# Designs tried in a protein design chat: VH-VL binders against Collagen alpha-1(XVI) chain (COL16A1). Part 33

Target 1, 182 residues: Collagen alpha-1(XVI) chain (COL16A1), of Homo sapiens (Human) (q07092r50to231)
Amino acid sequence: GFNLIHRLSLMKTSAIKKIRNPKGPLILRLGAAPVTQPTRRVFPRGLPEEFALVLTLLLKKHTHQKTWYLFQVTDANGYPQISLEVNSQERSLELRAQGQDGDFVSCIFPVPQLFDLRWHKLMLSVAGRVASVHVDCSSASSQPLGPRRPMRPVGHVFLGLDAEQGKPVSFDLQQVHIYCDP
Key: E = the ipSAE of ESMFold2; O = the ipSAE of OpenDDE; V2 = 0.75 times the mean of E and O plus 0.25 times the DockQ between their complexes.

## First folded at step 23 (VH-VL; framework fv_nepuvibart)

Design N144 (from N111 with light chain N93D; at its last look DockQ between E and O 0.90; V2 from the best seeds 0.86)
Fold by OpenDDE, look of step 23:
Structure N144 (fold): chain C 182 residues (1-182), chain A 119 residues (1-119), chain B 107 residues (1-107)
Amino acid sequence: as target 1 above (182 residues)
Amino acid sequence: QVQLVESGGGLVKPGGSLRLSCAASGFTFSNYWMHWIRQAPGKGLEWVSYIYQRGSYTYYADSVKGRFTISRDNAKSSLYLQMNSLRAEDTAVYYCARTYSGRYPFDYWGQGTLVTVSS
Amino acid sequence: DIQMTQSPSSLSASVGDRVTITCQASQDISNYLNWYQQKPGKAPKLLIYAASNLQTGVPSRFSGSGSGTDFTFTISGLQPEDIATYYCQQYDDRPYTFGGGTKVEIK
């Protein structure tokens, strides 16, 4: 798999505070600066069509009033190809991806457990026409997803952008990986 | 093909109310933010309001805040604008338009519906 | 609010001419600037987004450039069907604001 902490150069970003966690891995505090890298750097062969995105994160209280993109990949023109949106009001995740016809396909996952100000492991899997979300390996939800347009390899990858103004969103991160679905 | 069709415009007296509708087709309505944008006769364009794809969040221009309410029914692929306490300066063609989200272009617009506020 | 100053307010040119419209933002809006075409009695149509990206289906004679506060829209080879009012629009922040428009006519 791909370690996005490394691929996004999070450790080399001075604006990201590194907090030693005596109980576990290093904590990265995002929100002070945009987190983005060219897709070609993050995924030299492009984002796999079949993948699992795994994060260990803590959502901050102030984000509970916002909708934002936890993960997003745009094309060369900056237009979104795939987005994992956090809807704080509805306490849900929404996956949106470009469909084959140029429209967007989407699915929604209720995830109220992410909003308790605690650390959680979140896994999003996209396999064929099914997307699934797992939280702490205790709850799982699968939703159908329409046919997607193949990902264009040129663009940018983002973590933690508010959907309204495109500003960085504050949240804490321990790990973020993308795995190819065999 | 993508299509947005506004309706509900008409003549109304100052202080009156009117409800505009926008019927969307040819795309998955629930995947886009929807906006109202207006244009006074012979004048330029003024953004009025938007609503998130799931309807959880809204934003208004100061000129209409407290008087207008944007809403949507994704099951009906419909956008609405409830306009209360109408003023003469609200006279305009009202367009509905879509964006992916904030900080994206208005890539499709409706034909507009005329609202005339006059005594 | 971010003010968009568009110039000129109107222009007349001949078929085949190069037409240039400018838009200035009151603050740095990066490349979050769109250009729209509005023909008489019609709704606006997106031509350029993110300052310089041509919208799908738009003729290549249309182009945009600039970043920060100063932006330029160009028609390379004005055609009769290009008679319209053109608007710039910033989407860096709310409220989204438009330029005053430029009415383009053919001599």
Scores: ipSAE 0.895, ipTM 0.949, lowest interface PAE 0.5, mean pLDDT 95
Fold by ESMFold2, look of step 23:
Order: structure tokens, then sequence, then C-alpha cells
Structure N144 (fold): chain C 182 residues (1-182), chain A 119 residues (1-119), chain B 107 residues (1-107)
């Protein structure tokens, strides 16, 4: 697995506030600057067919009014390879990924618990023809997912990108990791 | 193949109503934002409205706001435009088109349906 | 609203000529600009997105360049089938707006 806080250079980005609590983990306050890096730097070998994305995050009031990409990888032309989108009105996550047949494959996960202004641990697992979401290890949802195109190490990776206007999205983060054996 | 087919255009008097439909096939309709764009005869293109993948958000050009309502039925892969209080300046060919989300191109368009608003 | 000024409104050129159309935005739109081709009685067809990216299936004689406020569309060797009206369109922010169009004809 690998730590996206490092791969996205979050500690080296001065515009991102680092909040140091005496008895808690470091908190990264996102939203003041874009969080993006070339895909070749984050995933030089691409992502395998099976992986898990794990975040410990706090959604704020501002994000409750919008749709935005919690995580997105584009191709060299800026078109999406894979997106995990938060929809605040539906209180859902939507995964869309390029399919083997040229269209996107997708699934939707209800996650109303993420919208209570508290810290949560979120895990997205993608395994072949199934994707699942776990929140705080106390709830889980699995959905079928069509066959995906292998991710190419081109384009850019984004964390916290507004889906309509392309602006950075405010939220707090303690952890973001990718594991290759979900 | 990706196809979008509009229908429901016709002649209507000012103040009247029409409902346009757009039937989608060859792609997963619910993955895309859907839009209406119109073109008055001999004139340029004007964006009218869009609707998010599952209808959670809609937006309208100021020229139609309050008179037109965009909607979709993902189970039928269909997009709709309810047009009320029609005016002569609404006379146009109406196209449906798709985008992945905001800040993406209209990569596929329907063939259009003509709406004529005339006394 | 973001205003798009497209020039010229029409032009005539010979087969094989290089054709250039310009588009100016009233504010910085980065590279969020598309070019469409519309033949008489047909729907617009996307040719170029993000100012310079050629859409799949579009002949390589079509190209685009620019960023910010000034954009250029070029046909490097005009063909008879390129008779059409060409539109630029910004998609940086709603309402999405189009240039006035450029009608291209063969002499």
Amino acid sequence: as target 1 above (182 residues)
Amino acid sequence: QVQLVESGGGLVKPGGSLRLSCAASGFTFSNYWMHWIRQAPGKGLEWVSYIYQRGSYTYYADSVKGRFTISRDNAKSSLYLQMNSLRAEDTAVYYCARTYSGRYPFDYWGQGTLVTVSS
Amino acid sequence: DIQMTQSPSSLSASVGDRVTITCQASQDISNYLNWYQQKPGKAPKLLIYAASNLQTGVPSRFSGSGSGTDFTFTISGLQPEDIATYYCQQYDDRPYTFGGGTKVEIK
C-alpha cells in the first residue's frame, strides 16, 4: 500500500493548514489550494484490478451543498479514468470508471452517515466485478461493477475537486491510503 | 452506437406549452449530465438547461428560467423539457446533448426537434 | 455571462487552403473551449475540446490552439466536405456560451 499524503505532497504544500492536536493525529485542512499531482508520480505502474482506498475525513457544511470528486484520476486530455464523487443532496458516493467497452461503468453507495459533521473512516474496495464501501467498520454496501479498462499512468490525480467548477473543496483529512490487496 | 433522438416539437401559439422528449440509447444514460441547447432559425447556438445524473440539481439560462422545466427518467433513458408560457423568441431547433459533468464537452448531440411559436 | 466573440462571420476559400478562425472570450477561461462543426440541417459535431484536443474520429487537418482569452481554429487543407458553420463554445462556467459562428464556403 502507499500513503497518498506523501504521493500528493500534502505535507510540502504550505497553503494546506496542518493542525497539531496534543492528543490526536495531525489534521490536514484542505480547500485553500488544489490537491493534484501527475498520475505518473502517484501511480507510476497504474492501479491494479483490485485495490482499496481508505480515508479518514471530516466533511464540512460547505461540502453539503455540492457535488465533488473526493478522488479522481484523469487521462492526458483531462478526461476521467476513475472518479469517486460525493453527492451532497443524495448523501451518496458514486464510482465511475472507464469500462472495457469504452463507456463508463458505475455504482452508487448511500452514505448518509458521512454528513453528520464528525470524523469518519471510509474505505472503498474495488475487486474485479464488485465494489464496496465501508464506513467506520459499522456499515457496508456492495454493488456490482462492470469490467474496467486498466488505468494508464497518464493525466492527473485530484483530491477534493468540485465537479461543476473545478475549485478545491474544503474538508479535513487525517489519512488517505491505497492498498493493492483489498 | 450512442444515439440521442428528440421529439415533441411543433407549432404552438404564444403563451402555449410543449413538452420535448429525448430518447437515449447506446450508453449508460445515468452516468451523464443531460442538456438542452437551442438554435433559432438562421442564428447561433444558445445553451438552455442541464440536469445532473439523477436529477439532484438543475440549472437554467435566464431567458427560460421559471418557464421551462428539465427532467429525466433514468429507467426509460429519457430526458424531457416542459416548456410553458412560450414566446416568439423561443422558436428554435432544440437539441439534447450529454456531458460527463461540469467542464466537459458536448460529445454527442441529438438531431434536433423544431419548435415554432407563432400566432 | 462570458461573451464569446468569433471572427470572421463568414469566409470563402479554395480547396487546399489554410483556414483560420479566431475566438475571444470576455474573461480568462483557461483552456475550457470547444470547437464544433455544423453542416446545414444537421446537429453540431464536436471537433476539438480543451482548446487543442482532437475528438476521436476527427481528421487531423483540424486543429486548435490558445488559452486564456484568445483561441484559434485551423483547417490546414480545406476539403469540399468542410463546408459548414463553425462555432467556438466556452465551458468554463454557466451559462455555457457560443461564438456567433463562422460560415465557411468554397470559392
Scores: ipSAE 0.796, ipTM 0.910, lowest interface PAE 1.1, mean pLDDT 91
ESMFold2 (binder alone), look of step 23: mean pLDDT 95; pTM 0.961

Design N145 (from N111 with light chain Q55H; at its last look DockQ between E and O 0.93; V2 from the best seeds 0.87)
Fold by OpenDDE, look of step 23:
Structure N145 (fold): chain C 182 residues (1-182), chain A 119 residues (1-119), chain B 107 residues (1-107)
Amino acid sequence: as target 1 above (182 residues)
Amino acid sequence: QVQLVESGGGLVKPGGSLRLSCAASGFTFSNYWMHWIRQAPGKGLEWVSYIYQRGSYTYYADSVKGRFTISRDNAKSSLYLQMNSLRAEDTAVYYCARTYSGRYPFDYWGQGTLVTVSS
Amino acid sequence: DIQMTQSPSSLSASVGDRVTITCQASQDISNYLNWYQQKPGKAPKLLIYAASNLHTGVPSRFSGSGSGTDFTFTISGLQPEDIATYYCQQYDNRPYTFGGGTKVEIK
């Protein structure tokens, strides 16, 4: 798999506060600066068609009234290819990916448990025409996903952008990995 | 193909109300933000309002805030604009348009529907 | 609000000419600038997004450049079908604002 903390150079970003966690791994406090890297740097061979995105994160209270992208990959022109959106009002995740016809396919996952101001492990799995979300290995949901257009390898990867203005969103992160499905 | 069709325009007196509709087809309506943009006769373009793809958030230009209400029905692939307390300066062709989200272009527009506010 | 100043308000050129329109933002909007074409009695159509990217299906004679506060839209080889009013629009922040438009005619 890919460690996105390293691939996104989060540890080398001075604007990201590093907080020692006596109970576990280092905490990265995002929100002070945009978190983005060229896709070719993060995924030299492109984002795999089938993957699992795993995060250990804590959503902040002020984000509970916002819609933002936890994870997003754009093309060379900055247009979205795939987005994992957090809808704070509905307390849900929405996965949107570019479809084969240029439209977007999507699915929604209710995840109210993410919004309790505690740490959670979130796993998004995209395999074929099914996407699944697991929270803390205690709750899981699967949704159908329409056929996707193969992702273009050139573009940018983002973490934590608000949907309206594209500004950084504040949240805490301990882990972020992408695994390829066998 | 992507298609947006506005309706509901017409003549209304100042202080009156009108409800515009926009019927979307040729794309997954629920995956896009929807906007209203208006154009007074012989004038330029003015953004009016937008609504998030899931309808959870709405925003308005100051010129219409408190008087207009944007809404959507994703099951019907329809966008609406309830206009109350209409003024002469609200006279315009009203267009619906889509964006992926904020900070993305209005990539497709409807043909517009004319609203005339006159005594 | 971000003010968009578009120039000129109108121009007349010959078929095949190079046409240039400028747009200036009252503040830095990075590359969050679109260009639209509106033909008489029709809805606007997106031509350029993010200052320099051609929208799908748009002829290559259309182009855009610039960043920050100053932007340029160019038609390389004006065609009869290009008679229209062109608008710049910033989408850096709401309210999204448009330039005053440039009416392009053919001599």
Scores: ipSAE 0.897, ipTM 0.950, lowest interface PAE 0.5, mean pLDDT 95
Fold by ESMFold2, look of step 23:
Structure N145 (fold): chain C 182 residues (1-182), chain A 119 residues (1-119), chain B 107 residues (1-107)
Amino acid sequence: as target 1 above (182 residues)
Amino acid sequence: QVQLVESGGGLVKPGGSLRLSCAASGFTFSNYWMHWIRQAPGKGLEWVSYIYQRGSYTYYADSVKGRFTISRDNAKSSLYLQMNSLRAEDTAVYYCARTYSGRYPFDYWGQGTLVTVSS
Amino acid sequence: DIQMTQSPSSLSASVGDRVTITCQASQDISNYLNWYQQKPGKAPKLLIYAASNLHTGVPSRFSGSGSGTDFTFTISGLQPEDIATYYCQQYDNRPYTFGGGTKVEIK
């Protein structure tokens, strides 16, 4: 699998506060600087049809008035290939990806538990024509997802990008991984 | 093919109200932010308002804030603009347009509907 | 609000001419600038986004360049069907704002 903390150079970004806890994992406090890298550097062979995105994160209450991309990959022209969008008012995740028919395919996952100001492990799994979201050991949901175009290794990868204004979004992160065989 | 069709324009007196509609087809309406943009006769373009994919967030130009309300019905693939307390300076052709989200272009526009505010 | 100053407000040129239109933003908008074409009696049509990227189906005689505050739109060989008003538009931040337009006519 791919450790996105390394692939997105989070440890090398001085504006990202690193909080060490002797009894727990390192915490990365995002929001002070953009988190982006060229897709070719992060996913040199693209992203296959089947993958899992796993994050351990803490959402903050001041994001309530925003919608934002937890994870997004664009093409070379900056147009989206795939997006995982947090809607703080709906308390939902929306997955949108380029479809084979020329429009985006999408599904929406209710995730109210992510907004309790506690740490959560979130997994998005995309396998065949199904996308699933798991939050901790206590909930899972699956949705049909239409046929997608392969994600190409062009453009940029973003983590924590405001969907309206394109500013970095504040949240705390302990882990972010992609697995190409979920 | 992507198609956006506005309707509901007409002649209305100052202080009156009017409701515009925009019918969408040829794409998944709920994937997109929707916008209203207007153009006074013989003049340039002015952005009016947007609404998020499922209506959770809206924003308005200062010139219409408090008087106009944007809404959408994703089951009907339809966008609306309720215009209250209309003024002569609201006279314009009103277009609907779509974007993926913020910081994306208006890639498709409707053909517009004319609103005339006069006594 | 980000003000967009577009020049010239109108121009006349011959078929085959190179036409250049400029647009200036009141603050740095990176490359978040679009160009639209509006033919008489029609809705605007997206030509260029992100300052320089041609939208699908747009002829290659149209081009754009620039970053920051200064942007240029060019038609490399004017055609009769290019009679229109052209608008720049920033999409860096709300409210989204348009230039005043450039009316292009054939001599």
Scores: ipSAE 0.791, ipTM 0.903, lowest interface PAE 1.1, mean pLDDT 91
ESMFold2 (binder alone), look of step 23: mean pLDDT 95; pTM 0.958

Design N146 (from N111 with light chain R94M; at its last look DockQ between E and O 0.84; V2 from the best seeds 0.00; counts 0 for: pae O 5.9 > 2)
Fold by OpenDDE, look of step 23:
Structure N146 (fold): chain C 182 residues (1-182), chain A 119 residues (1-119), chain B 107 residues (1-107)
Amino acid sequence: as target 1 above (182 residues)
Amino acid sequence: QVQLVESGGGLVKPGGSLRLSCAASGFTFSNYWMHWIRQAPGKGLEWVSYIYQRGSYTYYADSVKGRFTISRDNAKSSLYLQMNSLRAEDTAVYYCARTYSGRYPFDYWGQGTLVTVSS
Amino acid sequence: DIQMTQSPSSLSASVGDRVTITCQASQDISNYLNWYQQKPGKAPKLLIYAASNLQTGVPSRFSGSGSGTDFTFTISGLQPEDIATYYCQQYDNMPYTFGGGTKVEIK
């Protein structure tokens, strides 16, 4: 798999505060600056057709009224290719990707448990025509997903981007990985 | 093909109310942010409101805040604009338009529906 | 709110001429600027997005440039069918705001 903390150069980003965690890995406090890298640097061989995105994160209170992209890959023109969007008002996640016909395919996952101001492990699995979300290995939801257009290799990867204003979103992160075999 | 068709425009007196509709087809309506943009006769374009593709997340221009309400029915692929306490300055052609998200261009517009507020 | 100052408000040029329209933002909007064409009695049509990207299906004679606060829209070789009002629009921050428009006519 890919460690996105490294591939997004989060540890080398001065604006990201590194907080010691006596109970585990370092805590990265995002929100002070945009977190983005060219896709070619993050995924030199492209995003795998089937993958699992795993995050250990803590959503902040001030984001509970916002819609934002937890994870997004755009194309060379800035249009989204695949997004994991957080709907803080409805406390749900939406996976969106470009469909083969150019329109979007998507599915929604209710995840109210992410919004309790505690640490959670979130896993998004995309395998074929099915997407699944797991929270803390205690809650799972699977949804059908339409056929996706292959991802274009040129673009940018984002973490924590406001969907409305495109500003950085504040949240805490311990890990973020992408695995090629969900 | 993508189509957006506005309806509901007409003549109304100041202080009156009107409900606009926008019927969408040719795309997955629920995957897009929907917007209302208006244009007074002989004037420029003014963004009015948007609604997120899910839930009740909405935003309004200050000029209409508290008077207009945007809503949508994804099952019907329809967008609505409830306009209350209408004023003369609300007179305009009202367009519905879509975006991928809040920071993307209006790539498709309807042909608009005229709202005239006059005594 | 971000103010968009568009210039000129109107212009008249001959077929084949190079036409230039400018748009200035009251603050840095990066490249979050669109250009639209609106023909009489019709809805606006997206021509350029993200300051310089040509929308699919739009003729190559249309182009855009700029970033930050100053932007330029260009028609290289004005055609009769280009008679319209053109608008810039920022989408860097809410609320979205449009320029005042530029009415383009043929001499």
Scores: ipSAE 0.016, ipTM 0.621, lowest interface PAE 5.9, mean pLDDT 91
Fold by ESMFold2, look of step 23:
Order: sequence, then C-alpha cells, then structure tokens
Structure N146 (fold): chain C 182 residues (1-182), chain A 119 residues (1-119), chain B 107 residues (1-107)
Amino acid sequence: as target 1 above (182 residues)
Amino acid sequence: QVQLVESGGGLVKPGGSLRLSCAASGFTFSNYWMHWIRQAPGKGLEWVSYIYQRGSYTYYADSVKGRFTISRDNAKSSLYLQMNSLRAEDTAVYYCARTYSGRYPFDYWGQGTLVTVSS
Amino acid sequence: DIQMTQSPSSLSASVGDRVTITCQASQDISNYLNWYQQKPGKAPKLLIYAASNLQTGVPSRFSGSGSGTDFTFTISGLQPEDIATYYCQQYDNMPYTFGGGTKVEIK
C-alpha cells in the first residue's frame, strides 16, 4: 500500500506536531497547517480506481462541530473527484465520487463510535459497485455505490479540510494508508 | 438536464407569510447543498440561506434570521423556504441554486419566483 | 460581511471591443470569486469560478484574473449576445456576497 504519512510529507511539515509515544505509534497532530499535495506527487500514476483507505485517528471536541473532508481528491480546477466527508451532527461518513453519467454517486455510513474521543481504526473500501466502512475491525457496514468514473492523476489530495471554509481541521492521526486491492 | 423550478411566489401584505418550493430534476438532489438567493426588482443579488445535503446544517443571512426557515425533502427532490413576518424589503425574485458544498460556485439556478410584499 | 465593489455600474461598447469589469473585495478572498451573467428576465448563469476557471460551455472570449482583493473580468471581443448584467460573487466566507453588477450595452 501507499503510506500517506510519507506521500503527504507529514513528517517533513514542521507545523504538524509529532508526539512521541514510547508505548505505541507516533502521533501526528493535524490542524495547524494545510495538508495537501498535488495528486501526481501522492499517486504518480493517479489514484487507484478501487482502493481501501485505512486510518488510525482521534476526533477531538472541536472536530465534532464541523462537516469536513477527512480525505478529498480534486481535479485540476479544484472540483471534487472523490470526497469522504465527516458529519459530527449526523455522526456519519459520506462518500461522494464522480459517476460515469456525469453526476456524483454517493453512500452514507453511520459511524457514531468515531465520536467518543478515543482512538479508532477506520477502513473505507471501494470496490466494484459497493463501498464498505469498518471501525475497529468489529463494526462494519456496506452500501451500494453507483458506477464511478476512473480517477485522473490531476488536482490535489487533501486530508482534514473544512467543508464550508476550506480551513485545516484539527484531529490526531497515527496511520493513514491506501491499498490498491480492496 | 439539471433543472430547478421555483413556485409559490405571489402578493402578500406586510406581516404575512408565504412558502416557496423548488422542484429539482436531472441530478441526485441529496448530493448538493441548496441555496436561496433573491433579487429585488431592478437591484442586485442577495444570498439568503443554505441547507446541507440532508438538512443537518442551515445558515441564514442576518436580514432573514428568525423569520425564514429553509428545509428540504430529499425523497421528493424538493427545497422549501417558509417566509414569515414578511416586510416590504423582502420583495424580490427568489432563486434556488445548488453547490457541491461550501466554497463552490452556484453552477445551476432556477428561473425564479416573484414575491411582492405590499407597502 | 465581505463587501464587493464592482466597477463600472454600466458601460456601452461596440461589437468587437474589449470590455473590462473590475471587482474589489473588502478583504483577502484568495481566488474564491465567481462571475455570473444575467440576461433580462433570466436567472444568473455561471461563467467563471475560482477567479479564472471557465465553466463548461462558456466561450473563451470570457476570462477572469486576480487574487486577493482585486479581480478583473474581460470580454475580448464583445458580441451582441453579451448584452447582460454581470455580477462578481465571493464565496470565501459566509454570508456569500455579490458585487452591485455591471450593465453592458452595445452602442
């Protein structure tokens, strides 16, 4: 898989605080600086059409009052190709992706467990006509997803982007990977 | 074939109420924020309100807070604006429009419905 | 609220002329600026978003530039069908606000 901590240069971004944890993985505190890189630098051959996104994250109190993109890839004009949106009021994730027919295809996953101020492992799997979300390897849901357009290797990748104002969103991260074979 | 069609405009006395509707077709309505924008006769455009794709978040211009309520019914692909305590300065053509989310353009607009509040 | 000052309020030009409309924001809005065309009795139509990106189907004679507080919209060969009122609109911060409009006429 692709380690997005490396591909988004999170270790090289001095504004991102790195919290050493002698009993576990390094903690990256996001929100002080934008997390974005050109798609070609993150995925030199473009974003996989089918993929799994895996994160180990902690949502904070301030995070709970926003809708925001945990992960988004745009096109060259800044319009979305795919977005994974967190909604704290609904306690849900929404996936929207460009569809083959020129509109977005979408599905929604209830994830109330993410909002308990504890660490969680989240997996989004996108394959064929289905998308699935797993939380902590013990909670899972699947939703139908309409036919998607192949992702082009253009635009930018974002991690933690506020949906209304486009500002960095505060949350803590230990791991983020993309796998080509979900 | 994205279409937005407003209805429910008319003549109302000050202090009265009206309910506007916007019927959407040709796209997946629940993927978009929906907005109301108004234009007084012979004047410029004024943004009024938005509603998130499932109604969880709403936002209102100060000029209408407490008097107008935006809502949506995704099963009917319909957007609504309940307008109470109407004033002469609310006289305008009311447009519905869509965006992907915040910080995106209004890429499609309805044709508008006229609300006239008699002075 | 972010105030959008649009100039001029009206202009007349000949077919084939270069037409320039300016828009100034009361604070830095980066490139979060749209341009709309509104013909009489019609809804506004998006022409340009993010200051300089042409919307699908918009002729290349329309262009936009600028960042920060100062923005320019240009028609580089005015056509008879371009008679309309043009509006800038910021979408950097709520509430979204529009310029006062520029009415474009042909001499």
Scores: ipSAE 0.757, ipTM 0.900, lowest interface PAE 1.2, mean pLDDT 90
ESMFold2 (binder alone), look of step 23: mean pLDDT 95; pTM 0.958

## First folded at step 24 (VH-VL; framework fv_nepuvibart)

Design N151 (from N141 with light chain Q55H; at its last fold request DockQ between E and O 0.85; V2 from the best seeds 0.87)
Fold by OpenDDE, fold request of step 26:
Structure N151 (fold): chain C 182 residues (1-182), chain A 119 residues (1-119), chain B 107 residues (1-107)
Amino acid sequence: as target 1 above (182 residues)
Amino acid sequence: QVQLVESGGGLVKPGGSLRLSCAASGFTFSNYWMHWIRQAPGKGLEWVSYIYQRGSYTRYADSVKGRFTISRDNAKSSLYLQMNSLRAEDTAVYYCARTYSGRYPFDYWGQGTLVTVSS
Amino acid sequence: DIQMTQSPSSLSASVGDRVTITCQASQDISNYLNWYQQKPGKAPKLLIYAASNLHTGVPSRFSGSGSGTDFTFTISGLQPEDIATYYCQQYDNLPYTFGGGTKVEIK
């Protein structure tokens, strides 16, 4: 796996506030500016059929009524390849990805525990036609996912993107890693 | 093949109500935001409303706020528009259309259904 | 609200001609601009999205360019079947707004 904090150049982004954490890793406060990089720089080989996205994050209260993409990768035309959406109203995550027929496949994960204004470890694993979400060490859920196209190293990667207006969304981040199945 | 088919249009008096439907097929309905867009006779296009793919969020143009209600039934692949307190200026062909989310194109439209509000 | 201004409102050209339509946004909308074709008595159809990308199945004679506030739609080699009203539309922000349309006719 690799560290998306580095691949997305978050540490080099001046608009991202770096906060010393006496209890742990550095805190990155997102929301002041768009977080985006070309996919080819972040995922030069794209994403395979099996991968995992791991984040340590704190969702802010003001986003609890918004729908936004925690993670999104678009194609060269700006159309989504894969999205991990936060439905703050329903307190759930939704994974959507391009299906093999050009339509989208999706699954939903209830994750109310993410919305308690505390730090959480979130893991999204995609293994073929099964997607799973783990929050901390207390909960895990798996959902079927239709056949999807592998994510291509084109377009752009986004973190914290509002689904309605495309504005940056505020949240705090300590860790973001991607792992691929060998 | 993506298809959207509107129905429910007709003649109604001012102050009346009407419910439009849009039947979707050829795609996974629940993965898309759905919209209503209208066009007055001989005029341009006006966005009316959208509903989130899971129905949690809705938005309305100022011109219809408080009078129109957008809803969906993903199990039936159907979109609805409840129109109350109709006005003459609501007279238009009403189209349903889909987007992936807020900042994406209306890539497919229905054929439209005519709503005529007249005394 | 973001206002979209199209020019011209109407035009007449010959088969094979190059047709150009412009759209101006009241503010910077980046490339969040679509072009639609609406034939008489029919629903609009998406031709161009993100200012310059052809929608699936759209003939290559259609193209779009521009970013920010000024956009251009072009038909390279007007065909009889292209008789329609064309609309630009911004999707940068709510409410989504359309241009006034350009009616294209053939001489």
Scores: ipSAE 0.921, ipTM 0.957, lowest interface PAE 0.5, mean pLDDT 95
Fold by ESMFold2, fold request of step 26:
Structure N151 (fold): chain C 182 residues (1-182), chain A 119 residues (1-119), chain B 107 residues (1-107)
Amino acid sequence: as target 1 above (182 residues)
Amino acid sequence: QVQLVESGGGLVKPGGSLRLSCAASGFTFSNYWMHWIRQAPGKGLEWVSYIYQRGSYTRYADSVKGRFTISRDNAKSSLYLQMNSLRAEDTAVYYCARTYSGRYPFDYWGQGTLVTVSS
Amino acid sequence: DIQMTQSPSSLSASVGDRVTITCQASQDISNYLNWYQQKPGKAPKLLIYAASNLHTGVPSRFSGSGSGTDFTFTISGLQPEDIATYYCQQYDNLPYTFGGGTKVEIK
């Protein structure tokens, strides 16, 4: 798997606050600076058809006026290849990915548990024509997903980007990994 | 073939109401933010409103807040604009258009529907 | 609101000429600027997004450049079918705003 904390240079970004606890894991406090790197650095060969994205995160209070990309990869022109979007009002995640037919394929996962101001482990798995979301291994949702275009290693990867305003979004992070052989 | 078709324009007196529709085809409607943009006769373009792909977020230009309501029906691939308390300055061709989300271009527009507000 | 100042308001040029239109934003909008073509009685059509990227199917004679506050749109060899009004539009922040338009005519 790929450790995105390292591939997004989060430890080397001075504006990202690092919180060490004697009895807990390192916490990265995001929101003060953009989290982005060229896709070629993060995924030099793109993402395979099957992968898992795993985060351990703490969502802070969000207004009804906010939707944002937890994770997004763009193409060279800045247009999206794949996005995982948080909708704070609906308490949902939406996956959108470029489809083989020239439009986006998508699915939506209800995740009200993520919004209780506690730490959660979130896994997005894409396997074949199915996507699933697991929260804390205690709740899971699966949805059909149409055929996707292979993700090209061009453009940029983003973590925590406001969908309306394009500003960094505040949340706390302990881990973020991509597994290419789930 | 992405297609957007507006309807419902017409002549209305000041203070009146009108409901515009935009029928979408050739793309997955529920993947996109939808917008209304208007153009007064002989003048430039003015953004009016947007609605998020499932309707949970909306925004309005200050000139129409409290009078106009944007809505959508994803099962019918349709966008609506309810216009109340109409004024002469609302006279315009009204276009619907789509974006992926905020900070993306209006890549496809409808042909427009004319609203005329006059006594 | 971000004010967009577009110039000239109209121009007249010969077939084959290079045509240049400018657009100035009242504040830094990075590269969040689009260019649209509108023919009389028709809807606007996206030509260029993110200041310089051609939209699908747009001829290569159209180009855009700039960042920050100053942007330029160029037609490198004017054709008769390019008679239209051209608009810039910022999409950095709401409300999205448009320039006043530039009518392009053939001499």
Scores: ipSAE 0.835, ipTM 0.916, lowest interface PAE 0.8, mean pLDDT 91
ESMFold2, look of step 24: ipSAE 0.828; ipTM 0.915
ESMFold2 (binder alone), look of step 24: mean pLDDT 94; pTM 0.952
OpenDDE, look of step 24: ipSAE 0.902; ipTM 0.951
ESMFold2, look of step 25: ipSAE 0.824; ipTM 0.914
ESMFold2 (binder alone), look of step 25: mean pLDDT 94; pTM 0.953
OpenDDE, look of step 25: ipSAE 0.900; ipTM 0.951
ESMFold2, fold request of step 26: ipSAE 0.806, 0.823; ipTM 0.911, 0.914
ESMFold2 (binder alone), fold request of step 26: mean pLDDT 94, 95, 94; pTM 0.953, 0.953, 0.953
OpenDDE, fold request of step 26: ipSAE 0.919, 0.920; ipTM 0.956, 0.956

